# Ledger of designs, part 1: VH-VL binders against GMP synthase [glutamine-hydrolyzing] subunit A (guaAA)

No score or structure here was measured in a lab: all are predicted.

Target 1, 190 residues: GMP synthase [glutamine-hydrolyzing] subunit A (guaAA), of Methanobrevibacter smithii (a5uk20)
Amino acid sequence: MTILVINNKGQYNHRIQRSLQYLKIPTELVPNTLSIEEIEAKNPIGLILGGGPSIEGAGNSEEYIKHFDIPILGICLGHQLIAKAYGGQIDTSNTESYAKVEINIVNDENLFSGLAPKMEVWSSHKDEVKSIPDDFEILANSNLCDVESFKHTEKDVYGIQFHPEVHHTPKGSTIFENFYEICKKRCNND
Below, numbering starts at 1 at the first letter of every chain, in headers, positions and changes, except where a header shows other numbers; antibody chains are not in Kabat numbers.
F, E and O are the ipSAE of ESMFold2-Fast, ESMFold2 and OpenDDE, as the mean of both directions, binder to target and target to binder. V2 is 0.75 times the mean of E and O plus 0.25 times the DockQ between their complexes.
[cut] stands for letters that were removed.
Atom coordinates printed by the task and the answers are left out, and those that the model quotes come from them; centres of patches stay.

## First folded at step 4 (VH-VL; framework fv_narsoplimab)

Design a10 (from n2 with light chain K26E)
Fold by ESMFold2-Fast, scan of step 4:
Structure a10 (fold): chain C 190 residues (1-190), chain A 124 residues (1-124), chain B 106 residues (1-106)
Amino acid sequence: as target 1 above (190 residues)
Amino acid sequence: QVTLKESGPVLVKPTETLTLTCTVSGFSLSTSGVGVSWIRQPPGKALEWLAHIYWDDDKSYRTSLKSRLTISKDTSKNQVVLTMTNMDPVDTATYYCAHSYYEDSSGYWAFDIWGQGTLVTVSS
Amino acid sequence: QPVLTQPPSLSVSPGQTASITCSGEELGDKYAYWYQQKPGQSPVLVMYQDSKRPSGIPERFSGSNSGNTATLTISGTQAMDEADYYCQAWDSSTAVFGGGTKLTVL
């Protein structure tokens, strides 16, 4: 029961893998160039799409988002890739974000279980989701970003604009634990 | 063959700064998935983890000593350096550097290869 | 951050099973590692990720980790196993060691 971390070449992808391993969640960090067949051969119960410098450098990530029916969590660039794959709009943020931010959790089901009403997170991004896709709902917002987190209304597809994998996000490990519970529940029901 | 070797042994006076170098052979500090920790052991006492550095320059420190510790690496020399400020006689210990690896499913994150250790004595 | 507690000493007769415990809050939710240290020598990894044995470590060494307790088990204990044993875990990006257990084989 492995969660695959898709390496989108950002500074923190390796920390996602380490965060999962510290929690004893079976995981493997894989290149974003793997084919659909290669991903399927690894029998993942969930995918985490990591951060990266650009959408152009995201390899096959958008193809993975559109193909797989297992739970998906997008982090930073991964969050933006999910928005793009489902028809949302991404644009340059009004303010460069490289700081601790307090987010307001507006929906604490599943991914944010145990974390409401507010959470301190580390943010490092220049672009943001300006318009969420149809069939998505906002889970968290902040004074700096309207869409800090979202999810598909029917699918287990989640995005977070911030980085749970760095120590500057003190309760970030809870997000990974919650995502693992989502993956296990989906695996048991399928 | 992977080997690590600490500089020293060294005598340090109280209030002075300790600098230790770990020289690594058999792997590159820029290799994805590798890391090096500094771990100490006072005479007759337990192992105490101090600091860790990964190939991507990610760093972590023992919380109680964080303000005194700096870990860095020089990939061209294949060396990891630990600096510890304001040394006290209670900091007298054997200091080890140790290798770890975790990138894939075969990597273990354990301190699998240790240096020989170097004795640091803090006295006037 | 967890505090890892080990019994300070354990004595077994040759051929008997030694069970060295390491206790910490929710330790079973983290990987446990074990190191053997003989006098004047560097520690040697003898068990990693709860129950995996490094190349060169005898099959009589095994491990487990559940709830609040990790255990290193040495079956058919031999005189050469006499040493200090340390457990270790990662708590996010920081590592912590137990206080060590002196195993005496007499």
Scores: ipSAE 0.074, ipTM 0.673, lowest interface PAE 5.5, mean pLDDT 89

Design a11 (from n2 with light chain Q49E)
Fold by ESMFold2-Fast, scan of step 4:
Structure a11 (fold): chain C 190 residues (1-190), chain A 124 residues (1-124), chain B 106 residues (1-106)
Amino acid sequence: as target 1 above (190 residues)
Amino acid sequence: QVTLKESGPVLVKPTETLTLTCTVSGFSLSTSGVGVSWIRQPPGKALEWLAHIYWDDDKSYRTSLKSRLTISKDTSKNQVVLTMTNMDPVDTATYYCAHSYYEDSSGYWAFDIWGQGTLVTVSS
Amino acid sequence: QPVLTQPPSLSVSPGQTASITCSGEKLGDKYAYWYQQKPGQSPVLVMYEDSKRPSGIPERFSGSNSGNTATLTISGTQAMDEADYYCQAWDSSTAVFGGGTKLTVL
């Protein structure tokens, strides 16, 4: 049972795949141009939507978000794509984030298990989520960004604005371990 | 037919900087999934991993030595270079470079092909 | 201090089974790799991803990895198997080696 990493053409998508492999999590990095049928044929237990340079370059990612009922984790651009797919608002940040940032974890269930109350993360983004849909709750914030992480209130759909897959996020592997546990729990309950 | 060869052997004085070059053949350092590590072995002791460089120029280092180590690659020359500052007699060891390769979904990051090793002696 | 612990030595008679262990916290959650090193020679990969053999490595070599312990097993041990054996794992982007086990076949 594989977690597919959707390649949105960002600098770090290959590092997401590598992070999962270090943890013995079966994974495959796939183009964001695959059809829904092609994704289904791979029988994934979860999807990770990687970072990328723009929403316009995100291929079929929004269609994947709307179609699949398996757990989904969006990273950086993926986080913004999830917000957009559910009717949230994305806009240019007040200041560009290309630095280490300390995030405040306000809900440590599931994705942030073992990481509260604060976490040092790497931030590399120009745009951010300005407004989240009513069906979502904030999991983490920072002085630079009100929505560092969120989740759907009923679905296993998570977003994080930062990059857990780089060394500048020292405890990033724990996020991948936690997401894998979410995927396994969902698979066992189905 | 992948081969790797370390420069040297080298005699280094305490406090000096070590520079080792690994010349590779049979593959390109820019090939997706390729990586090269530097690994050392003091006489009669265990293997100790030092640093790794990936095809995409991502780098990692042994935490205890990170401030002293730099790994880089020159794809046009097919070379990986390790620099280690402030050498000490305890750094005397055979230094190896080793190839690793990741295939899609395989997780195969084994050190499957090793250079012959080069002796670095740190002595006054 | 090593993250991966191996017994420093192991002796077996020819034809007997040698079992070389490698212990680390939750090592079974990571892939284990094994290298054979003979005097004056570079290490040679003999087992990867817990239980997979590289081309050219005899079937008498097998591996397992569960809980805290990875094991390299050599059945029908031969004199040519006498060597130092090192386990290795990846801890995120960094690699770690065990202290090595000297296998003596007498």
Scores: ipSAE 0.138, ipTM 0.712, lowest interface PAE 4.3, mean pLDDT 89

Design a12 (from n2 with light chain Q49Y)
Fold by ESMFold2-Fast, scan of step 4:
Structure a12 (fold): chain C 190 residues (1-190), chain A 124 residues (1-124), chain B 106 residues (1-106)
Amino acid sequence: as target 1 above (190 residues)
Amino acid sequence: QVTLKESGPVLVKPTETLTLTCTVSGFSLSTSGVGVSWIRQPPGKALEWLAHIYWDDDKSYRTSLKSRLTISKDTSKNQVVLTMTNMDPVDTATYYCAHSYYEDSSGYWAFDIWGQGTLVTVSS
Amino acid sequence: QPVLTQPPSLSVSPGQTASITCSGEKLGDKYAYWYQQKPGQSPVLVMYYDSKRPSGIPERFSGSNSGNTATLTISGTQAMDEADYYCQAWDSSTAVFGGGTKLTVL
């Protein structure tokens, strides 16, 4: 029952993998160049799409988003990749985010269970999701970013613009624990 | 405040292993968000990044040199150590260690504070 | 590793604008950093996150980064700005420096 972390070549992808290991969640950090068949051979119960420097450097991430029906969590660039794959708009932030921000959790089901009403997070990104795709709902916002987190209305596909894998997001491990619970429930119901 | 100082200068013979120590002051190497890089500059040439160590002991290396490089830290001694095997005259350079900070509203992902540099000469 | 290309030299007269470029494939999708190095001295950070100045760096220094090119701009260039300038970016967990530009103010 493994969650695969897709390495989109941001500085913190190895930290995502390590955060999961500290929680004793079975995981492997894999290159974003693996084929769909190679990912399937690893039999993951969920995918986390890590941060990275650019959409163009995201390898096969968009193909993974479109192909797999297991739960997917996108972090930073991964969040933007999910929005793009489903037809959302990404643009340069009005204010570049490289600071601690307080997010307002507007829907605390599943991914944000136990974290409402507010959470301190660390952000490091130039671009942000300006409009969410059809069939997505906002889970969290802040005064710096309108779409801090979103979810597909029918699928277990989640995005978060901030970084739960760093110490300056004090309750970030809860997001990984909640995502693992989502993955286990999906696995048991299939 | 924050300071870094490289050991040396050092004379190394071809094929020998280089060991450089960076002694840090004013911060802890285990502080979340902190990292230290080694960067070199041959005489009259460009800066070349070699290796980085993160507060959580993760490491990264210049791809072309990774088989020759090892970076480690000793938090009790406030030191970051670089070793480079099989030294060659082309490795003659000033070697710098530099501080970076990754995850705070006041932090930088840049190399914001540099040591004075140490000259490593590789000759017979 | 990816290559960041800078012009090797640039000459301007005092009071003129110097624009130092740094080119790399899709560099605008990464953060660019700039360092000033005077002879016999360690590099000094002069620009980070494309366009942000560290404390102590004069307002005449500005930066941009779009498409394939990052630019460090020095307005009203002064003799004290004469130095080598290096761009730098992170490619995942590895750092890459440009070849450097020698700025002469004369």
Scores: ipSAE 0.016, ipTM 0.509, lowest interface PAE 6.9, mean pLDDT 87

Design a14 (from n2 with heavy chain S60Y)
Fold by ESMFold2-Fast, scan of step 4:
Structure a14 (fold): chain C 190 residues (1-190), chain A 124 residues (1-124), chain B 106 residues (1-106)
Amino acid sequence: as target 1 above (190 residues)
Amino acid sequence: QVTLKESGPVLVKPTETLTLTCTVSGFSLSTSGVGVSWIRQPPGKALEWLAHIYWDDDKYYRTSLKSRLTISKDTSKNQVVLTMTNMDPVDTATYYCAHSYYEDSSGYWAFDIWGQGTLVTVSS
Amino acid sequence: QPVLTQPPSLSVSPGQTASITCSGEKLGDKYAYWYQQKPGQSPVLVMYQDSKRPSGIPERFSGSNSGNTATLTISGTQAMDEADYYCQAWDSSTAVFGGGTKLTVL
């Protein structure tokens, strides 16, 4: 019952692994160059797509998003990769974000359970999702970014633009706990 | 073989700044998964965690002491340095540096190897 | 600030089982670690990730962690086990130690 963290070469990918381990969630940090068959061989119950410097450096992440039917959580670049894979638009933010931001939680089911109505988060990004894909709904927004978080209307595919894995996001561990619950419920239903 | 050794012992006057160096051998501070903490113990009292630094220079501090603490590393010298400002007699303690490692998928986060400790005395 | 509470002292006779507890809010949702410290010496890791024993630590040491309480159990306690025992956990990115338990074997 492992959640795999896909290393997209950002500075915080290892902190995602640490956050999961602090919570006793079985996890492994893996290169974004692994084939679909190699990921399948590890039998994960969920995937977390980490942050990174660019979409061009994301390796096989888009293939993973399109292929796998287990829950997926995209963080920062991972959030943007999910939007791109499903036909959304990403572009340069109006204001580069390297700050503590207050997000408004508009849907507190599943991923944001226990966190509404507002949450302080750490943001570090140049690009953002300008339009969400078809069949996605917004879960959170802020004054700096219209799409702080989204999910597929039918699938357990979630994105968050901010970083729950850093100490500047005080309640970030709750997001990982909630994602683990989503993964366990999906595993039990399959 | 992994070993850690703290500088000192040290005598510090009230209001002065403490600087302690942990010299490590048997591993590189740049090794993925490696981290070093500073932990103190006042005479006859409990262990108290102060600060931690990871191989990627990620730093964490005890919240109540954060404004007084700075942790850094010098990979060329294989040393971790703790600086603590505005020392007070209540800061008198044995100070330890300790190794931790998390690269294993099992989540091994223990302070598995400790230095011998160094006595820091704060008095006039 | 999370607090880990340990009984300050525990006394057992040689051969008896010693159970040292560590209590904290939702501690079972975190990994617990245990350290043995003898007078004038550095702490030594005796239990990690709730129930895993480091190389060189005798089989009579075992651990558990559930709900709000982690327990270090020493079966067939020997004189050499006399020491202070500290529990520790990670609260997100910070480490927290318990107050310590002085184990006396008499």
Scores: ipSAE 0.016, ipTM 0.576, lowest interface PAE 6.0, mean pLDDT 87

Design a15 (from n2 with heavy chain H52L S60Y)
Fold by ESMFold2-Fast, scan of step 4:
Structure a15 (fold): chain C 190 residues (1-190), chain A 124 residues (1-124), chain B 106 residues (1-106)
Amino acid sequence: as target 1 above (190 residues)
Amino acid sequence: QVTLKESGPVLVKPTETLTLTCTVSGFSLSTSGVGVSWIRQPPGKALEWLALIYWDDDKYYRTSLKSRLTISKDTSKNQVVLTMTNMDPVDTATYYCAHSYYEDSSGYWAFDIWGQGTLVTVSS
Amino acid sequence: QPVLTQPPSLSVSPGQTASITCSGEKLGDKYAYWYQQKPGQSPVLVMYQDSKRPSGIPERFSGSNSGNTATLTISGTQAMDEADYYCQAWDSSTAVFGGGTKLTVL
């Protein structure tokens, strides 16, 4: 019952792994160059796509998004990769975000359970999702970013633009706990 | 042989700032997976975790004390430094530094090796 | 502010089994760690990740963690096991210790 963390070479990917282990969630940090067959051989119950410096450096992440039917959570770059894979628009933010941000939670089901109505998060990004893909809904927004979090309407595919894995996001561990519950429910129903 | 050694012992006056140094040997503070914590124990009382610094300079603090605490490291000297401001007699304790190491398949951040501890006394 | 509660003391006869408990809300959803401390000495790790023994720790030490309670079990307790025992868990990115249990072997 392992959640795989895809290392997209951002400075916080190892902290995602560490956060999951503090929560006693079985996990492995893996290179974004693994083939689909290699990922399948590890039999994950969910994937977390970590942050990174660029879409061009994301390795096989977009292939993973398109191939796998298990729950997927994209963080920062991972959020943008999900938007790109499903036909959304990504562009440069009005201002670069390297700060604490208060997000408004507009849908507190599943991923944001226990976190409504507002949450303090850490943002570190240059680009953002300007328009959500078809069949996606917004879960959270802020004064700095219209799409702080989104979800596919039918699939367990979630994105968050902020970093739950850093100490500047005090309740970030709850997001990982909630994602693990999503993964366990999917695994038990399959 | 991994070892950690705290500076001191020290006597601090109320309202002064405490500075403690942990000197490590047998490992590098830049080694991936390495962390060093500060943990204290007042006489006859329980252990209390204060702060942690990782190899990548990621830092964590006990929430109730975080406004008073700063943890830093000097990799070239193999030293971890803790500062605590506005000392009070209730802060009198033995202060320990402790090693932790994460490895994908085997370790989960246990405090596996401890320094000898140093007595910090806060009195007028 | 998670709180880990341990009984302050426990007495056993030599050869008996000592069971030291550590209670906290949903503790079984986190890893538990155990440290032994003898007078004038630094703590020593005796159990990590609920049930794993470090090298050098005797097989008579075992651990479990489920629901709200983690337990350190010492079978065939010996005089050398007399010490204070502390449980510890992680709360997000911070560590929390229990109040400690003084084990007396009489």
Scores: ipSAE 0.132, ipTM 0.713, lowest interface PAE 4.6, mean pLDDT 89

Design a16 (from n2 with heavy chain H52L S60R)
Fold by ESMFold2-Fast, scan of step 4:
Structure a16 (fold): chain C 190 residues (1-190), chain A 124 residues (1-124), chain B 106 residues (1-106)
Amino acid sequence: as target 1 above (190 residues)
Amino acid sequence: QVTLKESGPVLVKPTETLTLTCTVSGFSLSTSGVGVSWIRQPPGKALEWLALIYWDDDKRYRTSLKSRLTISKDTSKNQVVLTMTNMDPVDTATYYCAHSYYEDSSGYWAFDIWGQGTLVTVSS
Amino acid sequence: QPVLTQPPSLSVSPGQTASITCSGEKLGDKYAYWYQQKPGQSPVLVMYQDSKRPSGIPERFSGSNSGNTATLTISGTQAMDEADYYCQAWDSSTAVFGGGTKLTVL
């Protein structure tokens, strides 16, 4: 019942792994260059796509998004990769983010269970999702970013623009707990 | 081989700031997977975790004391420092530093090696 | 606020089994750790990740963790096992200790 963390070369990917370890969630941090067959051989119940410096450096992440039917959570760059894979638009933010931000949770089902109505988060990004893909809905927004979080309307595919894995996001571990519950429910029902 | 030793004042006056130093031997504070925590125990009472610093300089604090605590490390000196502001008699306790290490993906992170502790009395 | 609850004391006769419990909501979803502390001494890790024993800890020590309760079990209890025992878990990235159990061996 492992959740794989895809290392997209950002500075916080190892902290995603550590956050899952503290929650007793079996996990492994893996290179974004693994083939689909290599990922399948590890029998993950979910994937977390970590942050990174660029879409160009994301390795096989977009192929993972399109191929796998298990739950997927994209963090920062991973959020943008999900939007791109489904036909959304990414562009430069009005201001670069490297700050604490208060997000408004507009849908607290599943991923944001127990966190509504507002949450303090840490943001570190230059680009953002400007338009969500068809079949996606917004879960959270802020004064700095219209799409702080989204999900597919039918699939367990979630994105968050902020970093739940850093201590500057005080309730970030709840997002990982909620994602694990989504993965366990999917695994038991398949 | 791995040892930790606490040092600092034995007596602190109310409202003053406490600074404690943990000197480590037998490992590098920059070793991937290493963490060092501060844990206290008032006389005759339970253990209470205060703060943790990881090899990558990530820091965690007990929520109820977060505004009073600062943890830092100096890798060149092999030291972890805890600062606690606005001391009160209820903060009288033995203060321990403890080593932890993750060995695999399941999250080991036990407090496997402890210092001998240093008793800090808060009194006028 | 205390998140992990332990009985404050437990008494057993030499040779009997001692079972020290630690209760917390959904504790079985987290790893439990156990520490032994004798008067005037630093705590010693006696059990980690629910049921794994550190090198040097006697085989008579075992552990389990399911639902809301973690248990440290000491079989064939000896006078040398008399001590305070603390459970501990990680609540996300913060550590929480139980209130401790004083084990007395007649």
Scores: ipSAE 0.049, ipTM 0.661, lowest interface PAE 6.6, mean pLDDT 88

Design a17 (from n2 with heavy chain S32Y)
Fold by ESMFold2-Fast, scan of step 4:
Structure a17 (fold): chain C 190 residues (1-190), chain A 124 residues (1-124), chain B 106 residues (1-106)
Amino acid sequence: as target 1 above (190 residues)
Amino acid sequence: QVTLKESGPVLVKPTETLTLTCTVSGFSLSTYGVGVSWIRQPPGKALEWLAHIYWDDDKSYRTSLKSRLTISKDTSKNQVVLTMTNMDPVDTATYYCAHSYYEDSSGYWAFDIWGQGTLVTVSS
Amino acid sequence: QPVLTQPPSLSVSPGQTASITCSGEKLGDKYAYWYQQKPGQSPVLVMYQDSKRPSGIPERFSGSNSGNTATLTISGTQAMDEADYYCQAWDSSTAVFGGGTKLTVL
């Protein structure tokens, strides 16, 4: 019951892997160049799309988002890739974010279970989601970004603009625990 | 063979800053999966973890001591440095540096190889 | 920081089984590690990831970790096993050690 972390070449991708390992969640960090068949051969119960420097460098990530029906969590660039794949708009932030931010949790079901009403997070991004796709709902916002987190209304596809894998996000491990629960629940229902 | 060696022993006066160097051999500090921790043990007491540095320069610190601790590495010298400010007699302990390694998806963050330890005495 | 609790001492006769416990909230959801330390020496890893033995550690050492308790078990205890034993776990990126158990073989 492995969760695969897709390496989108950002500075924090191995920290996602380490965060899962501290929680005894079986995981593997894989290149974003693997084929659909290679991902399927690993039989993952969930995918986490890591951060990275650009959408252009995201390899096969958009193809993974469109093909797989298992739970998906996008972090930073991964969040933006999910929005793009479903028809949302990404653009340069009014102010680049490299700071601690307090987010307001609008929906605390599943991914944000145990974290409402507010959470301190670390943001490190120059672009952001300006408009969400039609079949998505906002889970969290902040005074710096209207779309700090979202999910598909029917699928277990989640995005977060911030980094739960760094120490500046003190309760970030809870997000990984919650995502693992989502993956296990989906696996047991199938 | 992997070996780690702490600098010292050292005598520190109260309020002064401690600097310890761990020199490593048999591996590169930039090798994927490599990390080094500093761990101390006051005389007759338990082991207490202080700080860790990973190959990618990620760092973590014991929460209660974070404001006093800095860990860094110099890959060209194959050294890990711990700095601890505002030393107090209660900080008297044997200080160890220890190696950890991760190679596969299961992880292996055990402290598998330890230095000999160095005695730090804090007294006026 | 989470707290790992170990009994401060344990006595056993040669040839008997020693069971050293380490308790912490939901410790079974994390990996447990065990270190042996003899007087004047550096700690030595004797068990990693709950139940795996490093090369060179005798088969009589075994481990488990479930619920709130990790256990290091030494079967057929020998005089050479007399030492302090420390459990350790990672809580996110921070490590924590137990208070240690002095094993006496009499």
Scores: ipSAE 0.211, ipTM 0.741, lowest interface PAE 3.6, mean pLDDT 90

Design a18 (from n2 with heavy chain S32D)
Fold by ESMFold2-Fast, scan of step 4:
Structure a18 (fold): chain C 190 residues (1-190), chain A 124 residues (1-124), chain B 106 residues (1-106)
Amino acid sequence: as target 1 above (190 residues)
Amino acid sequence: QVTLKESGPVLVKPTETLTLTCTVSGFSLSTDGVGVSWIRQPPGKALEWLAHIYWDDDKSYRTSLKSRLTISKDTSKNQVVLTMTNMDPVDTATYYCAHSYYEDSSGYWAFDIWGQGTLVTVSS
Amino acid sequence: QPVLTQPPSLSVSPGQTASITCSGEKLGDKYAYWYQQKPGQSPVLVMYQDSKRPSGIPERFSGSNSGNTATLTISGTQAMDEADYYCQAWDSSTAVFGGGTKLTVL
């Protein structure tokens, strides 16, 4: 019952792995160049798409998003990759420096269980999702970004623009705990 | 073989700043998966974790003491430094540095190798 | 920050089993670590990731962790096992230690 962290070459991908290990969640940090068959051979119960410097450098991430039916969580670049894969629009944000941000949780879904109504998060990105794809709904917003988090209306596919894996997001581990619960429920309902 | 050695011992006056150095041997502080913590123990009391630094320069601190603590590393000297401001007699303790390591899927992260400890006494 | 609670003391006769507990909210969802400390000495790791023994630690040491309680078990306890024992866990990037248990072998 492993969750794979897809390494999109961002500063914090190894901290996602570390956060999961602190929670006793079996995990591996894997290159974004693995084939679909190689991912399947590892028998994951969920995928986390990590942050990275660019969409162009995301390797096979879009193929993973389109192929797998297990739960998927996209962080920062991963959030944007999910939006792109489903037909959303990405563009340059107005705030490009590292920032501590207070997000408003507008939909307390499984991913944000126990965290409503507001959460302090760390944001580090140049681009953002300007319009969400069809069949997605917004879970959180802020004064800096209209789409801080979203989910597919029917699939267990979630995105968050911020970084739960850093100390500047004090309750970030709860997001990983909630995602693991989503993965376990999906596995048990197979 | 991996070894850690704290500087000291040291006598500190109330309100002064403490600086402790941990010198490591047998590995590089830039090695993927490596980290070092500072842990203290007042006489006859329990172990209390203070701060940790990872190979990638990520840092964490005990919440109640965060405003007083700074941890840093000098990879070229293979040293980890702890600074603690505004010392008080209650901060009198043996201070240890301890090594931790994780491997990709194992998540070892135990404090597997400890220094000998250094006595910090805070008094006039 | 989470609190880890240990009984302050435990006494056993030589050859008996000692069970040292460490309690914390949802501790079973995290890895537990155990350290042995003898007077005047640095702590020594005796158990990591709930139930794994470091090289050099006798087979009579075992561990478990479920629900709210982690346990270090020493079977066939010997005089040399007399020491203070500390549990420890990570809560995200911060570490916490228990209050310690003084094991006396009488």
Scores: ipSAE 0.195, ipTM 0.733, lowest interface PAE 3.8, mean pLDDT 89

